VH-VL binders against o46895. Designs and how they scored, part 24

Target 1, 223 residues: o46895
Amino acid sequence: MGSNKIKNLVQYEIQDFVSLNKMDTKSHDSLNLNVSKKSRYLLHRVLTNQLINNRSGNACTKTRSEVEGGGKKPWKQKGTGNARAGSSNSPLWKGGGVTFGPKPRTFSNKTNKKERLLALTTALYLKSNNTKVINLDNLDFTNLKTRDLVIKCSNLIENYKKDQKILFVAEPTASGLWRYVKNISNVDLIYTTGLDLKKILQAHHIIFTCKALNDVKEVFNEQ
Short names: E, the ipSAE of ESMFold2; O, the ipSAE of OpenDDE; V2, 0.75 times the mean of E and O plus 0.25 times the DockQ between their complexes.

## First folded at step 6 (VH-VL)

Design t2 (framework fv_teclistamab; at its last look DockQ between E and O 0.03; V2 from the best seeds 0.00; counts 0 for: pae E 8.5 > 2, placed apart)
Fold by OpenDDE, look of step 20:
Structure t2 (fold): chain C 223 residues (1-223), chain A 126 residues (1-126), chain B 108 residues (1-108)
Amino acid sequence: as target 1 above (223 residues)
Amino acid sequence: QLQLQESGPGLVKPSETLSLTCTVSGGSISSGDYYWGWIRQPPGKGLEWIGDIYYSGDTDYNPSLKSRVTISVDTSKNQFSLKLSSVTAADTAVYYCARESWTLEDLGPYDYFDYWGQGTLVTVSS
Amino acid sequence: SYVLTQPPSVSVAPGQTARITCGGNNIGSKSVHWYQQPPGQAPVVVVYYDSDRPSGIPERFSGSNSGNTATLTISRVEAGDEAVYYCQVWDSSSDHYVFGGGTKLTVL
């Protein structure tokens, strides 16, 4: 269910990730972002759907017919002094089946592609003040240490706090970055092929690569 | 006060290209606060959005007209233009240029067409 | 495609209240704008974002939007209110602005 949108041009300063303090290495880029007029509602719906879709739904119990054993009446119908029983697999018995227990099911809720994109662009717009764009062209991944990455992040982000979540958004070919990011507790990495609304909303800071930004532009222009 | 004025030929032959220009006065097109749009109204019928443009050149078109529509902006002249190719009788309408304004309220921005030109009738006829 | 449905005409006596409806699937989740178009003139926005009024528009004009119906209410209708009124939204599924068919308000 659609809502109205507005378009916003967001400008980003591009920084060289190797030489963050060199003004000569800084440039500017921009991203057109559609913003929902009913932002809370849309974001909630899309996020909820995402969470629902992530449910495994594998909980499973056995009914009386699925429990092993049974088939023979435990005792005769009358004259035993016991309660009547038809099967040892009855839900009334210990070890018996479960009546109306959970069965595997699929939790799927399809979200309109355009709504999802609108939610993503809205979320990115809301996070625009806490978004940085970096150029990785001069970064040597072979000699990079996790500690160095953290230091670079701390220099890149104003008022960096260790408890704040940082989300890297990179192009799929930036495979070298994952190796270092995975070991940092407060840093996450997603690729442009899998933009995650939940992660975007949870992030205190977002860091785009230049290539990732371009990828996102292409995706948004295809709407 | 902001004013929009449509200009162009009132008569276009079938299969030709309709070309209109909107001249903006009393304000600048080179503002990040506005989009600039085209809306048409066939005689005796309702309004149909054609498309809009940002001062940067970013455009958005009605999907039904996308293949035939081109909107451009000239910030130096404070104008934006509409081209509609391969016109038929169905394209006969009063064409309006309008400013699309938006504001942010809470987390929900909104937009609307706050200023309109007077409109210009374009007739498609042999 | 998303469709906005308006009654073709509404008639009201001077001084009475006119209500013009705009129907659409879950239109309450959208932002609705209303335009007044006098005969032979360009449209003018009278209500935007469901219920807000531009400067210069009388308080007689009000809007509401919930469920599947948006409503433009014109209280104390005057002869000068005679016009065609259009509702407008943006549809995310089709990615374009949609106008209603228009409602002709006649002041009797």
Scores: ipSAE 0.016, ipTM 0.513, lowest interface PAE 7.5, mean pLDDT 86
Fold by ESMFold2-Fast, scan of step 6:
Structure t2 (fold): chain C 223 residues (1-223), chain A 126 residues (1-126), chain B 108 residues (1-108)
Amino acid sequence: as target 1 above (223 residues)
Amino acid sequence: QLQLQESGPGLVKPSETLSLTCTVSGGSISSGDYYWGWIRQPPGKGLEWIGDIYYSGDTDYNPSLKSRVTISVDTSKNQFSLKLSSVTAADTAVYYCARESWTLEDLGPYDYFDYWGQGTLVTVSS
Amino acid sequence: SYVLTQPPSVSVAPGQTARITCGGNNIGSKSVHWYQQPPGQAPVVVVYYDSDRPSGIPERFSGSNSGNTATLTISRVEAGDEAVYYCQVWDSSSDHYVFGGGTKLTVL
């Protein structure tokens, strides 16, 4: 649709928990994502507007979950945990950066719903190689310890390092999932009703629940 | 074409406050795309970041200088300023103002210093 | 307490390749930026985000960053490349930008 975006099909292997100590690929799913032809410009514009809104005090509740330690601003968390997720050596940045001909220009700080949605789908596409999908339907949550879930999910990530940020994306009905992530450093959780561009871009790794992928698939595929 | 220029006294007495202003021309300081920062360099030594400011007035400071540093912005004059209190001979340095640019990778409106002022030498001496 | 270590000097002949290292614990997980400071002048960014180049910087300048060492590589060195070169990262543990001590490149 149009000159400013292209559709890309992303395919995911769904990792089913066979037991707490075993995961295996059982099924596949796909997601059609609209990707901006000017991805860097769009993402910069939408993210800048989000950061301005967060600093104005109107987004206080959301920014609170991003702060680590006293005096730390959410966007000053690069260097040890979040920089490498989008670094020059990652698939996100391979051959896609504007390294030649950077020109001064004025950006509008206003974004509309279509721009925000396109930025989210573009970000998810750029993070697709660092995104895993898990099916928790067969996992027994009775007596499950907080660390058990995150540790087993981190085993799906090739070359995972403790200082890397993991973002879980879950369906809204999975409100109880927060219990299993809230006390773990470098782990955050968002719901499909509150997708956050900054958190998606900041994450080194993204883990969707199967139901969250279905929620996102329906919303974004209809655009 | 963007230009940054430092101005202020070149000589400050010990225990007093060092005050510098950076004037931005050829571009607006009221841009969400950039932070505006101060970096210093003692004679014959390396670079040390002092702090930065967003056009909204939000600041970040080097922890080693935080108790003595105040950075402010005046969007109507397209300027930002540095105040460093209780100076000693160790604060003698060339002071640079610079623009900090964001990229997608490091999530934030600042990261590397893409435009620098010419620098101004401030000597702390009685 | 993050520290970036650079050799104080590197000497090369014209047309040679200069390699300037920047050592730091797990620096490969950070984004490294490189600045060139000619004598008596303000610094200029020559490489940012490990390996990207600003407009106007020759392709002879390149960067890499892996493990505990980042490297600025200048191929086919020219006399005009004489300067002090600084690496720079953000250190989240101390919440500030850290610069290396600088490496003086001398072209014979």
Scores: ipSAE 0.008, ipTM 0.435, lowest interface PAE 9.8, mean pLDDT 76
Fold by ESMFold2, look of step 20:
Structure t2 (fold): chain C 223 residues (1-223), chain A 126 residues (1-126), chain B 108 residues (1-108)
Amino acid sequence: as target 1 above (223 residues)
Amino acid sequence: QLQLQESGPGLVKPSETLSLTCTVSGGSISSGDYYWGWIRQPPGKGLEWIGDIYYSGDTDYNPSLKSRVTISVDTSKNQFSLKLSSVTAADTAVYYCARESWTLEDLGPYDYFDYWGQGTLVTVSS
Amino acid sequence: SYVLTQPPSVSVAPGQTARITCGGNNIGSKSVHWYQQPPGQAPVVVVYYDSDRPSGIPERFSGSNSGNTATLTISRVEAGDEAVYYCQVWDSSSDHYVFGGGTKLTVL
């Protein structure tokens, strides 16, 4: 760990999603989060890499491969808001005349994995005041309507504003939840097998299922 | 439209604590897109960053001031605050609150201050 | 701590071009932001990320950054451009913002 990160214990109150306003006993769970001392640098570095990976899977980035430079710089895509700004010079492309230098891919992959994990835990810590944990054990997905989900979210989140983004983080076996979330414009869902830094940072409120929280404890054991 | 306004005492005695509040209107301090910062300017001199805060409560401070600075946020009042302890005449300055842009699409390595308050002069004098 | 160096003053006749420099070791690898501070007013960003302009800033304000020098260029200078101009970067080694000392632009 060294001097570059700090461990933080975050406590979460667990709400039963069915009976949110009738809590008799309170239960809690916690998450041990490593937080970078250089959080902005780390988050920028990892987000830039995520943007580059998204472009690599996009046909438009292949169209731009004929041209060197000219507004494609991920960390210089300022004031445009355009995900497709053309070619760029990210930190990964700093070097002589090559875009990706002759550095070993194996070394780069290990560094990115550890950096990505620290970025995820750092982001979750930054969002901790707006993170809720719910228990879905009593929820019957065959009986759930989309409007019921929206109403329960609005009751869970104090001073909820409709322009705020909500991110559910769920275990992979909770696939029934996706069919209800997919049609709500300010609500998104990720699974614990595919944690996404941009979506975590973009969210104003994060809602974990209890099982998802347990899943991420296992993921974060690699710290 | 977004407005930031500083408030607090204009005169502070040496060795006491300077305390300022920034009130945000026309926007939410709870947005994940921004940090909220304090910058000061001694009379006739340049700008010095003091520190900032994320709505979660996480802070960064100028290393030269870190031992004396506390920045806090009250999301229910849409405010954030500065406390600077053990002040001396060197702390006499115009104090600005400002919003630091941190949009997810343009999370650049180097953020900038897109909205500033009007500033409030704080004089440290006996 | 990272140091930004600006000339203390620049004087330009109306209609001419003003160039305000911001020097720093390898500043070309950093994003540079520029602020205009008219007398008695709060600063206003006029260029960010080296060369981008906020909405409402005329195209005659432009910026460049390479090597050890970033430059704010104001073409067709008007009397209303008279202000102090600051450059600013983030110092990632010590996690704080650094401002230049400021350049007073005088329109003759």
Scores: ipSAE 0.012, ipTM 0.551, lowest interface PAE 8.5, mean pLDDT 77
ESMFold2 (binder alone), look of step 20: mean pLDDT 91; pTM 0.933

Design t3 (framework fv_teclistamab; at its last look DockQ between E and O 0.03; V2 from the best seeds 0.00; counts 0 for: pae E 9.2 > 2, placed apart)
Fold by ESMFold2-Fast, scan of step 6:
Structure t3 (fold): chain C 223 residues (1-223), chain A 126 residues (1-126), chain B 108 residues (1-108)
Amino acid sequence: as target 1 above (223 residues)
Amino acid sequence: QLQLQESGPGLVKPSETLSLTCTVSGGSISSGDYYWGWIRQPPGKGLEWIGDIYYSGDTDYNPSLKSRVTISVDTSKNQFSLKLSSVTAADTAVYYCARESFTLEDWGPYDYFDYWGQGTLVTVSS
Amino acid sequence: SYVLTQPPSVSVAPGQTARITCGGNNIGSKSVHWYQQPPGQAPVVVVYYDSDRPSGIPERFSGSNSGNTATLTISRVEAGDEAVYYCQVWDSSSDHYVFGGGTKLTVL
């Protein structure tokens, strides 16, 4: 996006786990993120196209025009644990609606790879102060329950509230450890091979594994 | 109880820089749930949005003011600040700081100003 | 640039219903927020996202938004409702907040 982006260095504090009840020395790592100068516009554009392309069945809802405002729900939900994007009260981008409504798959707009990458790095930069990094390399996973790990990690978050959303970002080889996280309320998981802009923006808190941070560093810093 | 309080000089000379600080108490500025903004109101007139900031330092500015406005955040002091350069008599207004609450919809974000400071009058006069 | 049009003033008798309009091209496709500004005080949000009410705002405040007009409705109006009311939207084409000119509600 040429001169429409700025590079920002983010410092992360890494918490080393030696057991669920013992945390070792803190270390630091950094990530150089490209941030869009038109972050709101780019995030809206990329997220909207993601929502269109990810729709199952790709059902088209009739609208007054091709240009549609969002925010109109069949019924209003406030503070619920509903999985709807619109139920989240912590997005990092803002706007007064969308400029198009739901479309059939054959009419879906697409964003290029560079725009999607820039949107992801912009979102991670905007979430940087709500992002923790954990190192699990020395943790014994024998008889470890995912729920116990999640609870311990949530204790790293200052003033955490039970209804706040936590997003874990892990390396794909860690799937066995994280397989049951989807059964935990207000907790979601993505792997570095499937970074999800909507989930990143909807999360109140993000927790990276050290290996996941290195995975994204390889992609983001080499481009 | 969340409170926002504006502070800074109430009188600024033409061509100088208007500088205001908003102090947030009863809540943390280091929250992913909110943007923090500035709105002004010239005497007897309506509201005009100036710009806002996320606690990461990301800013959005009113295009009509963008060349003159800078907003910054200091998370250690729980404050954010406005600088407006090259002021004229047209910049005389009550300046409000405010918290912006937002939510994602399936088809876009929506946001509004849920808490406001009491406002501070800044007069531009020689 | 996107423009919101409000009547400068609306007058109602106590106990009656006040309707304050906010006109904008295809405003029904946008989310509208409403603020109450009593004389000499900071604005307070009374309706957000077209029709939702913040905690502490009486149920007699409601909103609607369709086509080219959004409306703030105040039922059983009280003297304490006298204020200037502003509508507000986000204009995605220019990435900025747009406020209406304000409507002064007078309770006769």
Scores: ipSAE 0.007, ipTM 0.462, lowest interface PAE 11.1, mean pLDDT 77
Fold by OpenDDE, look of step 20:
Structure t3 (fold): chain C 223 residues (1-223), chain A 126 residues (1-126), chain B 108 residues (1-108)
Amino acid sequence: as target 1 above (223 residues)
Amino acid sequence: QLQLQESGPGLVKPSETLSLTCTVSGGSISSGDYYWGWIRQPPGKGLEWIGDIYYSGDTDYNPSLKSRVTISVDTSKNQFSLKLSSVTAADTAVYYCARESFTLEDWGPYDYFDYWGQGTLVTVSS
Amino acid sequence: SYVLTQPPSVSVAPGQTARITCGGNNIGSKSVHWYQQPPGQAPVVVVYYDSDRPSGIPERFSGSNSGNTATLTISRVEAGDEAVYYCQVWDSSSDHYVFGGGTKLTVL
């Protein structure tokens, strides 16, 4: 289910996360983003598939044959005054099996890799105005407090609101950042190895590390 | 008015490299609003997209031709070029350069080839 | 690979309406562009993004796209409309710009 695309060069200003100052050298980085025609449809499909795939499918009931017990006819066929019964495990009985109950199943819906990537790039493009790129090279994680991170975010993001979702996108090696982000309710962290369309779409603000941006470039170039 | 003009040899030997240049006039290639593409048409047949290039040098190629195609851009000359290596008789075609226009509208972009050169016939023959 | 299917030829009398179809799997989810190629000339876009017309293209040219079929409609056909018409899409699965095989419109 393909749609036409356009490429958009998005330019980001790189900010030092420590000083929040524009790096002396107007170091701009850019990302080429493919944007889908019929973006609503594509985003919806890919998102829906993602949600479907995340379903556990572990619901399980026992049929009459799987319920423990039974084997003997509860009473003779005639002459008892009771209704006819073949097994105590009948679904008609309390404690019996369940007819047409849920069984474990796999919810799998394949999404074309290119469609997924196109959805991601489209989503990132849509969020481009609310995306910041930061350099973490000068950040000392050992002395960083969660509160400091929140303050930095509030200074970095224009019109910061506590109820707005912030998504950090970092390189896999930036494991130290997770320690500080995990306790902040409105801040989430994903790695470039696991770009999540849902999280991108839900985010009010996105913050890329410089390295993450480079990783993403590589991923997108492999399309 | 924007004009595109293809130039290059009309005859190429088998196994050699086809080389064409598109000269753009009446507009600048150094614009973020457009891609620049190559399309070919074998005699009596339909159109086949070869590839395109952005002014930054970003390229896309037809998967079937990717291994043999190189597109480049020279912003100083307002030109972009096509190289197709290891040509065979199957590569005989009229080659068009075109501008690929795109815009965003209502949650989606669209793109199309809005300006075309007149095309140049390239014949692969020994 | 994604394939666009067009009839090889359509014939209409002057003043009548020509309809050229472009078939493709779920083509309605794509944006279809149409090109007119007169004999010996380069293609010219006549309809883009399913139904939009470039400046300079007569209102006689219209497009629609739904389901598995896109259609170029040319009303009040003139002799000058005789050409080969191509539909074009981009396929996300192959990252490929795809053209139809072309339809030769003959004005009788």
Scores: ipSAE 0.016, ipTM 0.507, lowest interface PAE 7.2, mean pLDDT 85
Fold by ESMFold2, look of step 20:
Structure t3 (fold): chain C 223 residues (1-223), chain A 126 residues (1-126), chain B 108 residues (1-108)
Amino acid sequence: as target 1 above (223 residues)
Amino acid sequence: QLQLQESGPGLVKPSETLSLTCTVSGGSISSGDYYWGWIRQPPGKGLEWIGDIYYSGDTDYNPSLKSRVTISVDTSKNQFSLKLSSVTAADTAVYYCARESFTLEDWGPYDYFDYWGQGTLVTVSS
Amino acid sequence: SYVLTQPPSVSVAPGQTARITCGGNNIGSKSVHWYQQPPGQAPVVVVYYDSDRPSGIPERFSGSNSGNTATLTISRVEAGDEAVYYCQVWDSSSDHYVFGGGTKLTVL
């Protein structure tokens, strides 16, 4: 075994989403997060595996991706639009098929499950200063407008900039929240049944619901 | 405008500890988007990464220096610091603090140093 | 540890094209960043992720990376381009940033 991880207690203040400008009540909740001692290596390895798995589900036989248009293109993307700086692709992302072969992947899949969970908790720890917890119990979805959600997010996040990405983490029964989140380009939502390392790492701010926080306590304590 | 400013003694005696502080202005060190790093350059020579720190206190160090290096952060003062112990004349260098973007790319979370301090010369001599 | 190799100097006439190389085993699989360091100043990033330019860096600066060589190309060089240029990667095997030794660009 050895000392490959450290448990860290992270505490959050729970805010009522409806009355954010109200100062009447506070409560707290916490997560015990396992954090890898080699966090950069772990995150890179697990993220690369996630991207390879997604490519395997979307792979084609072509060795070169279709070009794409748009704004300023980072070199790491292949595509049309802005000038390309060459054709150097990562071997890990180039193949589209089975990257490591079935037998090694089967063995690594068991280890990758533990590593995936450690990567998720490590990423959440690294984002903890940018993570908020909200209580949705008093939210009336019947009369909620998309603009109201944007305003509440901007009040929750001090000095919020409109180009920053926000990730909601919600329980599966909060599907009413998706109706409004889908209309906001810089806001995304994942459910506790489908935690996603890439989306956690991409987020500038993470917002848990109270129920989602309780759900992930069970998920993370499986380690 | 984001600015980084190194401060600390310009002269350190051999076997003592070099101690520097980087003060960040025009931005927050508590942002989850960045690592905060130290890089040095001996006079007339190249750049050497020393290490970096995340606002949570997590550090990474150059393996060649790790036994002598401590990097720390004080979010209340918007500062991070470098200590290099047991210095010798070989540690004479210009020391820079720098910001490293924490972003998602094809090759993982590793990025480049987008803002640098002006640097401070530290001389190790008797 | 991963090694980046740069020529110590490159000389070029004004208006011509300078090419500064950065050699490394399979460097084409890594993201390469380039820094300009004018005399007495801190480094400034001029190319990142092999070929992208920060805002304010002239189009004359471009980069490429394939196989074992990354290249910084400076077209129509000017006297103000005289500086030392460094390449930089992350070495995932030893978890640290690696800089090249630097290339002094002299504009004749």
Scores: ipSAE 0.006, ipTM 0.549, lowest interface PAE 9.2, mean pLDDT 76
ESMFold2 (binder alone), look of step 20: mean pLDDT 91; pTM 0.931

